Miniprotein binders against tRNA-splicing endonuclease (endA). Designs and how they scored, part 10

Target 1, 353 residues: tRNA-splicing endonuclease (endA), of Methanosarcina mazei (q8pzi1)
Amino acid sequence: MNLLKTQLKGDRVLAGKEAVAELYKTGYFGRPKDDGLELSLVEAAYLQSRGKLDIELEGKLLGFRAFFEQASLRQQNFELKYIVYKDLKERGYYVQPSAADFRVYPRGSHPGKSAAKIFVHVLSERQPLSVKLLQESVASAENVHKQFILAVVDEESDLTFYEIKSASPKGEMPEPFPAVKADATFLEDRVIAWDAEASGALYSRGFYGKMLDPERLQLSLVESLYLFSRGVIVVRDRKGKIFSFDEFVEKASEIEGSFLRKYSAYKALRDSGHVVKTGFKFGTHFRVYRKVESIEKIPHSEYLVNVIPEDYEFRLPVMSGAVRLANSVRKRMLFAVEKGEEVEYLDIGRVKM

## First folded at step 3 (miniprotein)

Design u4 (from v1, 18 letters changed)
Fold by ESMFold2-Fast, scan of step 3:
Structure u4 (fold): chain B 353 residues (1-353), chain A 81 residues (1-81)
Amino acid sequence: as target 1 above (353 residues)
Amino acid sequence: SPEVEMEIYRLAAKIMRLALQAEELGDPEAAEKVEILAWEIAYLLEQLARTGDEELMKQAHELIDKLQTIVNELHSRAQEG
């Protein structure tokens, strides 16, 4: 057997000078150091599984199981990282361990030809993921012009890969609202706009609300506040008193959970030139259209949008479900992160490596 | 229970997909009927989330199957026309 002899030391596996020629120059495994080759634990385990090297600890030869157990004691989440590393290698990628777990070279490339273009971060599906830390990781990758991919490992060791990137969605609607004015009334849990001409324009040109009949347009609470704040509608109570902005927010917040947060995202999307329609209570808050020309022919929405607070922690199965939903209807999933008056977006999509 | 919450999310996602599929067929009246039924099922799922009642889970599955049948029929009719 042409097995290379190596030594386990700390969180590394050390090989001699011959390993540079046999592993590094041929397959880009490890890192040359002091006339030898330094292998990460995941690289060593992969190469051992393929019969390319022997690993010793304090003069004792370790079989695969013994080495795997030692590696698990020496590196946090070693088993998850090994699963991901092995999968990427079997797909034909060149992979280098890094502080972000892995750097991956694009298909048809290798370390001798170009720079790595993909960062892969490995997580168990049971691990909560802070949106703040996720945004920082994505920004770090984008600052060095690399793609950020999250590799999620479930209990059955199945892998799902997600591309996560920042987004600045821009719509193509020529105006966010038509040049009309309408009187409206807050009734029970909704807002009704009166006047056939203005209601028709809001519906057919602005793509707001739902026509109950030619004289009545029903508006959602976020639609109503948006139009009210822009002077397009005047909202009164049942006795004819005009609502202030704060009075409307207070009343709407009693009816809808997270109303002000949803309104911030709705406003940002409308102001950036989109048509925005309500989603369902579960799964998504909004459906977003880049351009709508006619109420008679509404195109497919481009995005599904979930609004989350800045301190949100993803449960990965919930994130997976939301992304899968968007994919099933050929849309992108945006998470709108509400930061007071500002809204930032994360675009999360499933990718095949 | 995280398992029950995930199942509720899956069911909610399914009814939303069915409502979106109906909307894309270009029949506004049929799409509205589908949306109303989807909304009633969503309310049932909210009750399930609060109580954990397994009978509500069974009812939700039965109504979602009915909704799927309606959407499939609407799709078939749209292809004819």
Scores: ipSAE 0.000, ipTM 0.341, lowest interface PAE 11.5, mean pLDDT 82

Design u5 (from v1, 20 letters changed)
Fold by ESMFold2-Fast, scan of step 3:
Structure u5 (fold): chain B 353 residues (1-353), chain A 81 residues (1-81)
Amino acid sequence: as target 1 above (353 residues)
Amino acid sequence: SPEVEAEILELAYKIEKLARRAQELGDPEAAQKVERLAWRIAALLFKLALTGDEELMKQAHELIDKLQTIVNELHSRAQEG
């Protein structure tokens, strides 16, 4: 067929009635309007690159480079959006421009058959990402039952896709905790529980701490405050004085940065029925288990958890590194967003399109 | 800084590649030792990403050089077998 003649106007490319039959009815490009077809700038660039249309600006025919330069002036991040659009089209997806950059139809479907299931947001790897804005975008997508995907473009124009979703992790560990009482002492940078029976129960049934010997259990500071707040242990200083909650927090905060933030997340995860262990191996704050039946058969943890403040700003290379490390050990990366007394979760994973 | 973040990501990929290489060389005990060292380095890089501490970057490079030496030595032994 002869090339379709189109006009560049603002942030769109306008085509006549013939384009509805040749582009929209056949491939779902553009949006029918009045007697013609409106194409987004990325759609027009893609179609021009395939020899399907000519683009004019004020009577002057634009070659691909000239149009690409004009489009870049008219749309923020046009180059990045074009890279992502072209990639998705070459994978066989039907893609529609949207306020969230793109709506994508599931493989084997199209606009005439079903609703779009995926929102894709395009970012440069160098662009910072507010956790607050990210949570709002994810919630918006989930409210209409769609997946939220970040398409991250690096310096070499390579693409990585991340699925981000809210999470409400629920474990299967018993609650309330078994009725035991133990005396414990705050020593240096750790807490030691002294009673053999209570220590054994905390370790074997609650999966708290680590046994130093049959009668002594070493507890982390967050574990200790959690057990203390539930009345399971009484924590004393070296001179036998019982700690108050505030005194414990003060001392623990001198030893661990952001202790209260970590404690809030630890408490939330334990209260939701999980076993929670330190994430020492990966520098994450916690490893989280949905259910542990025996100390002899610890399963793989479900999540690696990082605790972040609600005003946190993701740097995408850091996020990518964390997600990749979690994936290499068959775990998902969960970010626990501290909002005062509440904790909300983001589940971030790398996906293939 | 963006330079530090890019370097951390590059080093994380290099560690993963070296750990997989060790597994391919067919010595399970040596591969397990390499895996443990790789996890220690990964933890250090993650802490560096969170803190920006330049001393951790130096430590990471030193440990990665050691990991590379171990993997090269395992490769050499496999070729001789």
Scores: ipSAE 0.000, ipTM 0.215, lowest interface PAE 13.9, mean pLDDT 80

Design u6 (from v1, 18 letters changed)
Fold by ESMFold2-Fast, scan of step 3:
Order: structure tokens, then sequence, then C-alpha cells
Structure u6 (fold): chain B 353 residues (1-353), chain A 81 residues (1-81)
């Protein structure tokens, strides 16, 4: 095609009638308006870089650098958006600018064939990401049946794409605990259950704790509070006094950081039919299993889970590390967002575009 | 704190990566030594997660830097050998 003459005006680049046929009808660039074509700044920069158009500002022709500098003044985060836009276009996607940065059409589709199915939000690796805002964005995308993707740009302009979706994991365990009762004692940073029959049942059928010996079961604090709250164990201090729920929470919170938050997530996962292993393996709070049939045949866990408060702000390198760790051990990474007694889950995975 | 807990996650990932790199160098004795140090650091991170002791975070960073130095030295020796 001929090199099209266009004009930079505000946060848009305006082209004449010829551009509708040469850019919109052929590649779905821009939006037809008043017998001409209106291009976003990222579309214009991309097309200029490919030698498809000239951009003028008040009668003066702008080279690529001059236009890029003008675009950066006219649109916040223009450079990051341009990097992501160019990458997606070079991968063969049809891309439309939106309030959430970009709407992307699935492979093999275009604006004339179907609706966009993907929202892409662009972030610098150095930008903090509010969990609350992230959950709102994910919910908004899911409400209109679209995939939500973060495009994270690092300091070397390398791109990584993450799919974020809400999750409601359901396990296949019948009841999360056996019908037994046991006496137990709070010692140091753990609880010991003394009844051999109950300890064996909790371990081999409920998959709680670790056997200290053939007759005694060692339980983590979150496991203990869960079993205590269900009336399965009675927990005493070293002097024989029975703990109340609140007394146990108070004592456990002195020993374990964010105890009540971790307990809420542990309880939610157990109540939804999962086996939950506590303690830091791979640096996560929990390993979660959908179904365990026998202590001798424990499968690989389905999820690694980190518990975070609703006011948490992600540092993107930390989020990236968490996702990579889960991928390296063939597990999904869930962030359990604690909202008092309610727990919501975000499933974060790296995707290839 | 939640930020500290996710930082622990990042450090745990770094430890796993370093242990894997040591295994790939084909020196089983050296790889076993790296695995032992990695396990020690992982245990420290678990203690940090339980106690919230910020001093343990500094110790974890120091040990991870030491682990990185050891793996770099093993890589250099593998190139020479």
Amino acid sequence: as target 1 above (353 residues)
Amino acid sequence: SPEVELEIFELAWKIEKLARQAQELGDPEAAQKVERLAFRIASLLLKLAITGDEELMKQAHELIDKLQTIVNELHSRAQEG
C-alpha cells in the first residue's frame, strides 16, 4: 500500500477515507469515524514502524522517535503498552485497545468473525498489584466470559503472560475427619494426641499429622484447631486445663505468624473435601490433594497454596517466582485470599500466547 | 506478614533452582553438599514463617548468597574439568 498521511490529534491519530480500505478492512486497525479512520497511539506507532503511514503534528512530519515521545506525553504507560501491543501483533493476534488496555481475539479469529475472548492488562514488573483490584478485574472479565491475562514487562522489555482466574476447588474426600474422639496436649509449637485408636484413625483415614510412634500422633497447630473445633480432639495445656477455641487461637498466634488467617484457609480447604498437608515445602503454606485413598499410595498434590490477606499487594517478581515454583513441580498455584471467615481463591498460571 | 511470607516463597524457589543447577553439573558429591545446605536454608525459612522473626530473614539471605557462590564455583570447576 501507499504510505498514508495521518494527523496526531489529542490521544488519537486521524487518517482519511483511504485508510479505512487499507488498514481497517484488511487488518482491523483503528475505528471508522466521520468518513475516515481513528487510530490509537499504539496502533499508529506500530503501523509507522512498519512503513505504513506518515504522522504529522500541526503540519510537521514526525519521525518515529518524535512520535513516540509525543505519544508518551499523551498516554500514561504508552511505552509498556506499545511493547505488549507489538508483541501480540507479531504473534499474529488481532488486538483492539480497551479501557483494560487490550481486547484480544483468539487464534484463528478476528473482529469480523467473533467477539474478543481475552482481556490483557499491562503492568511493569516494578508496579505493585493490589489483590483487591486484581480480584475485581478478574471478576469483571469472568462476568462477560473473557479470559483475564496480565502482561508483565521487565526492565529488559521481556514479556511474561499470566492467566488469572477465580477458583472454587472441590475435593473428593467424603468427610474431612474420622468419627473418633481423642485427648491431646499442647506442647511447645505442636499438639500430641495420646489415644492410639483415634491417632491411628486420624493419620491413616484422615491423613492428619505425623505418627510420633505407633500410639501417638503429632499435629500441627492449624490441624489441631480444626479437629478441636469439630469435637474430634480435646486439647489441654501442660497442667491439664482444656483450651477454649479463643484461648487456643491466642496461644497459637503467639507462636505462628498469621495463624488465624492460615487456619481459615486450612478449614475452608478441608471443609471442601481436600486433604491438606501443612508446613513449608517449596515455600508454600499448604499442599492440597483432591483425593487420598491410602497413606501408602499418596498421589502428587494438585495445588500449592499461599494464604494472603484481602489488602495484600503483590510484588510481581514474588508472584512470578511462586507461579514458576508450582510449574516446576507440576502443580497449580492458588492464592487463598482471606476475607474473615470466607476464603476466595485466585489461580495464577503462566501462559504462552 | 503477608509480604514476608511471599518473599519466603521466592527464596524457596531460588534454593530449588540452585540445587537443580548443582545436580546438572554431574558431580554427585558436590550436588549432595548443595542439597544439604539447601535443606538447612529451607528449614530456616520454615522457622521464619512460624516465628515471624525478621532476623531469620537476614540469615536466610546470607545463606542463599553463600549457596549461590558455592554453585557458581561448582559451575566454574565443571567448565575447567
Scores: ipSAE 0.000, ipTM 0.257, lowest interface PAE 14.8, mean pLDDT 81

Design u7 (from v1, 21 letters changed)
Fold by ESMFold2-Fast, scan of step 3:
Structure u7 (fold): chain B 353 residues (1-353), chain A 81 residues (1-81)
Amino acid sequence: as target 1 above (353 residues)
Amino acid sequence: SPEVETEIMDLALKIYKLAQRAQELGDPEAAQKVERLALRISNLLWKLAYTGDEELMKQAHELIDKLQTIVNELHSRAQEG
């Protein structure tokens, strides 16, 4: 085949009208503009690597290495974007570069047949990812009914894809209510409820805590504050003084890191009708159940939940590890983003393209 | 199988605790090495969830022991100042 002559200008590669027929009409590369074709740097590099383009800069013909180096200077994360673009093209996808990195057409479709349905954002595993910016990107994609996919390139240039979506989980559990308030005591790092009837009801109907013996229930600190705030239990110190809400929060925060954030998420999940189990069985803050029929027949949890602040920056290996951990035990990974009294959820899962 | 699932759950918990401890110790290069090994073990557990392969389970235990050794070494160095 004859190589098309093109020119590198800014962050684009410009080709004549012949390129519209040879590249756009046949393979949907580039964007027709005026009488010619405008190619992104990643498209130009891909096409040059396949022997389809000659690229010139200021009267000088550039080989692949020289062009790749120029592209790297002209576009942030060009190398990562090229790795992802090439991978998607080799899988048979039609891909359009965009301000959000890539728009991808579903398998079996192309630009002439339907609209793109997938937004792909490219990141190095070393790059921190702001949860605030991530939520904005996910919302933007969802507003136009498109999937948001994160493409993470590691230090070995291996590529992993993650689908990220907002979630509003809702459970089916009724609220358990004992007939009378139960007395409980705050001891060192836990709370014990002493009333056998109330303890039994909280454990067997509400699935709170663990029975210490047939008459006494051991509660985690977040469970205790939730029940206390609802008037279900009264919590005293070892000398018999009743805690206020603020006194409980102060003491619990000295014992448990990020206590208030965990409590906000725990409360939101319980208020939305879930059974929530605390502790680190899967290394997450919570295991969440949509419906539990009996204490003797507890199903597998639907979600693992990690609570993060709204100003959190994901370290991508940690995010990837959490997602893979959930997948290894066949559960979904939710990140609960604490925003004062509100909690928003991100559902992150690994996908195969 | 239920037995394999229980063992996967135990391994996942151990991986989480070791990775968390390494991050707390504040050695950036060693923390990155622990995170890389934790991710690799997580990938093996992900595959094991669907295959029940005894050899993959042995590899996961071996890599967890290696992570524990690295965490213990980091802790020892932190105590030396």
Scores: ipSAE 0.000, ipTM 0.210, lowest interface PAE 16.3, mean pLDDT 80

Design u8 (from v1, 19 letters changed)
Fold by ESMFold2-Fast, scan of step 3:
Structure u8 (fold): chain B 353 residues (1-353), chain A 81 residues (1-81)
Amino acid sequence: as target 1 above (353 residues)
Amino acid sequence: SPEVEIEIWELAYKIEQLARRAQELGDPEAAQKVEMLAYRIAALLMRLALTGDEELMKQAHELIDKLQTIVNELHSRAQEG
C-alpha cells in the first residue's frame, strides 16, 4: 500500500532511512547518506518503473513520464544510460554508477561479496569516439584490473556490447627474413624481384609477397621498404637507377595514403616475430600470423589489423564493420595506433553479457 | 536500412560457419583457399555496411555460393576418404 516517498533534487533522488533497509541492504541501490539514501537518476527511474517508489519535485508527485523528462534535462545522455542500466539489471547484474557510466559485478556476486569486474561506457552509435580518450579509459580500467566494455545504443534502441583491451602481440617466427639478396624494380604501385632463387626464398621461407610466375615475386610497397631497409633487396627504377631509402619513401608516399604509418605498424609486427600479409582492397591493412611453418600449411591467422593515427576518431559503424569482418573469418580485430616511433594496439571484440 | 543490416549479419555468420567447417575438415591447402575467399566476402560486406551500395550484396551472395561449393566438396572428400 505505502510506496517509499522520495524527492528529486538536482541530479539525484533523495529517500529516507526506510529506503536504506528496503533498497540498499536488499538490492544495493543508491548510496547511504545523512541517515537516508541517495539514488542516481537511472536507479530512481528503474525503481519507479517497478513500483518501488514515488518521486516528488517541489511538493508535486511525478509520474514516470514526467520524471523521465526531468531526468533527461538534468543528466546528459540520460536516455541512453537508462536503456543500458535497465538491460543490465534485467540480465541479473548488480550495477553501480561510476565515472565510466557504470561498474558491473560478476555473475552470482554483489557489492558486499566481491569487487566490480567490469566498467561500462555508454555511447550512441552516431557519436564519434576519440581513440585518445578510448585508450585512456581502457588504461584506467586495466590499472584497477577491470574489463572495459563499450555499450553502443543504435537508432532502434538495440544494444551491442564491445570488449576493448590493450594488446601486445608476440609472434613465434625464429627469423624475420631469409639471408638472401635480390635485385628488384619499382613499377607503378608495386616492386618486382627478379632473382628466382632469392624470390623463392623470400616467398617460401619469409612469406613475403606473391609469386607472379615461378621466377618473379611481387612485393607490396610496405614489404619492399622493410626488406630494402634490411639490405635484403636493392630497388631500381625502370631505367636501372638505384633508389635511396629517402627516395623510396618519397615515391611510395605519393602512391599510398598514410604509407609511413602503415610501414611503422608492418615493421613493428614483423620485428615482433609475426608473418604479416597485406590485406585486400577493402578496409583492412594486414592479416597477422603468429607462426607459419610452410607456404603449403598456412594456419589460421590470429588478427586482422587496421592502422590508425593517434588523433583518430572512430565512427562506430566503421568500428562495428571491422569487428564483424574479423569475426566472419574467425579472427580478432586489432587497431594499431601509430604514435611516432611506437605502435600501440587495441583489441576490439563483440561480447555477450 | 534495417533489412540490409540484418542480411549483412546473416551472411557474416554463414561465412564464419563455412570457414570453421573447412578448418575442421583438415585439408590445409583447401582451408587456405577458403580463408582467402571468406576474407574477400567479409571485405565486401564491410564495404556494403559503410557505403550502402546494394550491388555489393549481389556480389557477396555469388561468392558465398562459391565458398559453399568448396566446403561441400571438402566434406564429400572427407566422407569418401
Scores: ipSAE 0.000, ipTM 0.210, lowest interface PAE 16.5, mean pLDDT 80

Design v1
Fold by ESMFold2-Fast, scan of step 3:
Structure v1 (fold): chain B 353 residues (1-353), chain A 81 residues (1-81)
Amino acid sequence: as target 1 above (353 residues)
Amino acid sequence: SPEVRLEIFKLAEKILELAARARQLGDPEAAREVLKLAYEIAWLLLQLARTGDEELMKQAHELIDKLQTIVNELHSRAQEG
C-alpha cells in the first residue's frame, strides 16, 4: 500500500515533501509549506479513509476513529464539515478548506486550471444564522466574483445547499403619480377611498388595493401611507381630521406588527418600479411583480418578500421552509433587510451541486 | 395583545415549515392540499389578529393539526417507497 507518514499538530496534519507530489500535484489536497504539505483535518480524515496516509500523534499511530475523535476536539463543527467535504469530494469536486469553511472549483475544473468559483459555509439545521454576518459573507464572496453557498446538515446528516446573493430588483412600472387627488377615511383596520374616478385609476393603472364596489377602493395600510406620502390621497379619521404621517404610523402600528419596517420595504419596492401586493396567502409579507399591464391579465409574481430587521437571526428550518414554498410556486424568495430608511435584499434559493 | 401576536407568528412559522416539508416529500396533489390548508389558516390568523376572537385561535390549531397529519402521512409514504 502507498501510505504516506503524517503528523497531527494543532488543527493541521503535516506531511513531508513526498506528499506534495502524491497528494497536492495529483489531487490538489493541502497547501505546500516549507518543503512539506499542510493538510486540514477534513482533508486528512478523507485521505486516511481512502488509505492514502497514516497519521501519528506524538509517535503513536492513530486509526480512523482515534483521529476523528482528535479532530473533533481540535476543530469546532468538524463532524459537519467532514460530512460536507466528503459529499462534495464524492460528487467529483475539487475542494479547498478555508476560513469560511470551503472553496469549491466548478465541475470539470481544478486549482491549477481556474480560480475557485464557490464559497461554501457549513451549518447545522439547529444553528442560528445572523443576517449581519450572512450579509458580510455574501459581500465578501461577491467582491471576488464567487457564489456563496450554505450547506445545511440536518439531524439525519442529509445535506441541502442554498445559494445566497445580494439583489437589486428593478421593475418596469412607471411611478404612480395621477393628476387627481382622492379623499380617504381610516375605518377600523383599513383605508377606504371614496372617489370613483380616482379609485378606478389607482386600481386599474397603479394596481393598488381592491375595489369593494364601483365607488369604493379598499387600500392596505402600507399602500395608504405610500399614496398619502406622495400626495395622491388625503386620509381622514371618522371625525374628518386629516392624519399626519406620524399619526398614521402610530395608528397603523397599533393594528399590524412591524408596520413601519414593512412600509420601508413596500416603499422601496414601489419606488424601484414594482407592483406590490400582500403575500399573506404564501406566508410572506409581500408578493412582487416586475410588470403588470392590466388587471385582466395579471402575470404570476416574480418574488415573495419577507421583511426582517438588520439584527435578525435566521432559524434555518424557517428559512428553508420559506425558500421551498417560493420554489414550489416558481417564485424567488427575497429577504428585505431593513436598515432605517434603507432596504437591502438577499435572494435565497436552493441549489443542486 | 402582544401575547396573541406572538402566538400568531409562531403558528405562521409552523405553517411555513409544514408546507415546505410537504413540498420536499414530492406529492403534487398533497402539496396542493397543504397549500390550501395553509391559506385557510393564514386567513384565520388574520381575522384573529383583527378581532381577538379566541374561537378563531382554536380553529387555527385544528387546521394546523390536520396539516401536520397530512405531512406525517406524506413522510410515512416516502419512507415506504
Scores: ipSAE 0.000, ipTM 0.092, lowest interface PAE 26.1, mean pLDDT 81

Design v2 (from v1 with L6I F9W L16F L35Y Y39E A42S W43L L46F)
Fold by ESMFold2-Fast, scan of step 3:
Structure v2 (fold): chain B 353 residues (1-353), chain A 81 residues (1-81)
Amino acid sequence: as target 1 above (353 residues)
Amino acid sequence: SPEVRIEIWKLAEKIFELAARARQLGDPEAAREVYKLAEEISLLLFQLARTGDEELMKQAHELIDKLQTIVNELHSRAQEG
């Protein structure tokens, strides 16, 4: 059969009028331009590997290896992009090049039927990923009503896909505290509340802390500052001196790394109607419940939460590990991005394409 | 009915998956035939959604079975090479 003759120019492959009929109208490959067809380097490599076209450079025919080497010189991350493109094509997707690496049509659709619904960004597992750039990319996709998917290529060229979306979680807990006032003491790395009635109310209705015995409630430092800031507890040192808010923050920050960052996320989640508990057993900062009706009937938590600063750079193996752990216990993984008094959330989950 | 609309949605998804697979298997003539058949089925599903004619659903299933057979044969030949 007569293969289509094409020419490599810059970061594109140019084909004649015949390619519009044979590649674009049938398979939506490339972009029609000036009576011909313009193919991206990944599309051209894929089509060459399928025996659908020949590629020439300055009158010389290039084999697959020679073309692949030329494409790698002409496009940053070409090899990674080719691996992802080929995988998506073999899964039956229609794929077009974009600023986010690829635009992908939903399963069962194509360019002639509907708009692309998915942006795919390609990364090596060894590349750091700025949370700021990630949030900007996710926002850009969401502004045009598309999913944002991260395609991570590992050292064995295996692919893992992650869906990343902004989240605004809202719980269903009633507004927000028993009107109690409890005396409490700051001890080592925790706070103990001494009043039996107030302790019982905070534990059984607010789902704060852990009862040490029928009269005493143990509170974490983030729980304690939250209740202190609401006027629900008064916290004293071992000598009976009352802490100011600033004195409490200073002391807690000496004991607990990134205390204020964790507190900002704790406060935001509680203020949005959630019950928040330690995520220590899951290797996260928090586990979060949308609604708890009774201490005797605590459901499974909906979210695991890790708190990160706005200048955070994800190490992809660490991100992958956190998402895998959440999925293994049937929970969603949220990253709470601390921006002073404001907290923004990224919901990251592994997806099958 | 709601059940018929769900069935139309499922069939439309399957058609484009099969057409995409055929195009990937490197036989332009067979891929063209599969795409033409997918377009014919899409028109039947459009008419079914508009008219409610259940006879068109039977015709759509018959053509989808034919399309699946063609794609399976193309896939089998590609694996042998």
Scores: ipSAE 0.000, ipTM 0.076, lowest interface PAE 25.0, mean pLDDT 80

Design v3 (from v1 with L6T F9L K10R E13Y L16M E17D A20H Y39W W43F L46I)
Fold by ESMFold2-Fast, scan of step 3:
Structure v3 (fold): chain B 353 residues (1-353), chain A 81 residues (1-81)
Amino acid sequence: as target 1 above (353 residues)
Amino acid sequence: SPEVRTEILRLAYKIMDLAHRARQLGDPEAAREVLKLAWEIAFLLIQLARTGDEELMKQAHELIDKLQTIVNELHSRAQEG
């Protein structure tokens, strides 16, 4: 095997002009600079492990272990980045290290043929992940028309890859339900609509609530507030007093944690043409349908939705569990990020590289 | 001694390497502090070369360890964004 002499300096490994021909032009390793080649620490470690480099520091040749230890001191999360880099290289990908970890070329392509299409961010399963930083990273990738992939390294150094993208889900339900007026009462933890004809129409045509019997429709609190805000129902307390919007929110918030946040997401999904039902049986806030034609033949829901605040910190095992569950029932996992009256969506799915 | 000269050379390269790394991270205030510390170490190495005082070698190693810690912290912050 051909061994190139290189020097460890800072967080890079510097090679002479011969390395441009032997590593860059043949395999697109490193970056040409000042008549030589600049290698990232992960590239140098990979090439050293393959017998391609001799690496010196302070006049001393470093074996693989000594170099790996030095690299770990010089680069945050070097060990995790090396694991991911090595895996992608062994899968046959061309990979360029970057400040945001890695840029990856499509399978069967390379830097001389096309642009990188994938950004890969590396983290440990134990690291919290800010939704704000995640949205910024996803937006940055999407602004340059690249996929954003999260590479999660677990305690056993196994890798799981997740594709994360912004979503603007659009349903296919017809525009608004014909004018219906129903009187309803706020009971302990639910709302009951009393008019048989209006209740039947809300259930069978709007796919709201659940019929308790042929004359009574039970509505969830988010459904009730949505229908009230559209003027479809009038909600009274047990004494006959009509609720205001704020009074309803106050009472519902005493019953349901994060009620207003869930309502914002419910409203956004309904307004975008979806049928929205409880996701309780899937451990999510909602299950969402793009189109429902008949109550007698309800299709499989398209999305599972969890609503999270703008300042949410993902715990990766929880995120992984939600994604795995959605995949197991052939649904997409959406996280609805509540930003006051506006809701933004992240679509998170496990991907095979 | 030849051993002291060899060690001085190794430390000098390490200081230069760490100073270069700090400049790459783009924090001007931290880079100034790294350069300040590098100059203190260089001065100690000059005195060590003249006197052979091993206490100065110990002081140089202690300051280089501090320099390495600073550079590692700067690198960690740069990775986080």
Scores: ipSAE 0.000, ipTM 0.080, lowest interface PAE 27.1, mean pLDDT 81

Design v4 (from v1 with R5A L6I F9Y A12S L16W A20L L35A Y39D W43Y A49H)
Fold by ESMFold2-Fast, scan of step 3:
Structure v4 (fold): chain B 353 residues (1-353), chain A 81 residues (1-81)
Amino acid sequence: as target 1 above (353 residues)
Amino acid sequence: SPEVAIEIYKLSEKIWELALRARQLGDPEAAREVAKLADEIAYLLLQLHRTGDEELMKQAHELIDKLQTIVNELHSRAQEG
C-alpha cells in the first residue's frame, strides 16, 4: 500500500510536506509546522486505522496494536481520548486537540471557516470529578463563549455526552412568604404550625409545607428555619421554650444529614423568587418552580436540585442517574454548590452530539 | 372537611412509600414512570385540598392504583431474577 510514512516522536507523530496537502488541507488533521505536519497521537491512530498512513519508531514500522500500546505509554488516558476522538470523527465533526482534551467545530463548519464552539473533556465513568475543577473548566469555556461538554466512557467503551453550564436561576414569585405570624412546635423530626389562618396562608399563598388537616401545617426543617429567620413563625420545643437559630440548626442537623448546606440552597432559591419543595419522589433534594399562581393550578416543576459541598467529588454513575431521571421527566438537573453563604449552580444535561 | 384532609394525608404518605419502593427495586425506566405519576398525584391532592372536589379524590385514587400496580410488577420481577 502507498501510505504516507510518518515517525513517532515523543507525544506526537511527524509527517512530511505531502501530509499537509493530503491530511490537513482536505480534512484539517494535525498542525502544519515548518515543512511538515505534526499529528497528535489520537489523530495518528485514527488515520492509521483508516489506512491513510504508516508509523515508524526508530526505523521499525508499527502495526495498529503496537502503535496503540506506544501511545498509551506516552499519553495518559490515551485509550479514552481515542474512543471519544473516533466517535466524534465518525459523526462528521472536525476535532482539534486542546488543553481541555478536544476543541470541536460546530456541525457544518471547519477550522478554515470559523472558531471551534465546543470544549470536550474526557473521563472514565470510574474517575471522580472534582466540582472545583469542573467549575473552573466550565468558567474557562464560558469566558471564551464555548460550550463545555463532558464525554464519559463506560466499561463497555460506550459514550455519553453531558453539557455543563453555570446557572443563575431567577424565579417570578412576587413575595418569598406571606405577611402572617404563627406559633409552631418542633415535634420529634418535624415542625407543626398551629394557627389555621396563618397555616392556610403559608400553604395556599406561600406554597409552604403540607396540610395534615385544615388546622395543622407540617413544615420541613429547611422551610421552618427559613420562616423562623424571617419572623413568620416562632418555633418552640415541647415544653414551650423558643428555639434560637443556632439551637434549631443543632437539633435539625442531628435529624437531617447536611442540614445547614441544604438550608443555604433552600434560602438562596426562595430569596431568588422560587417555590421550593422536596425532591424525594425524584431522588433529589429539591424540586423548584419559577412561579406558582395558585394551588388549584400547580405547574410541573422546572428544576430538580441536589446540594453539594464545594469540595465534592462527583461519582459519575450517580451524576448520570440524576441527569437521566431529570431528562426523562422533562426537568433540568441543577447542582447547587454550597460555598459558605454563597450558592453557585451547575446545570447538567445529557446531549446528543 | 376533616375526613377529606385525613384522606389527603394518607394518600400523600402512600405516594412517598411507593416512590421509595420503586427506587429500591432499581429499575430506572419504571422509577421515571413512578416519579411522573407521583408528581401528577401530588398536583391533584393540592387541588383537592383547596376545592373539596370529590371527582379529584377519585382521580387521585385511580392514579395511585396505577402506581401501586407498577411497583407490584417491579417487585415480582425482582424476586424472579
Scores: ipSAE 0.000, ipTM 0.089, lowest interface PAE 25.8, mean pLDDT 81

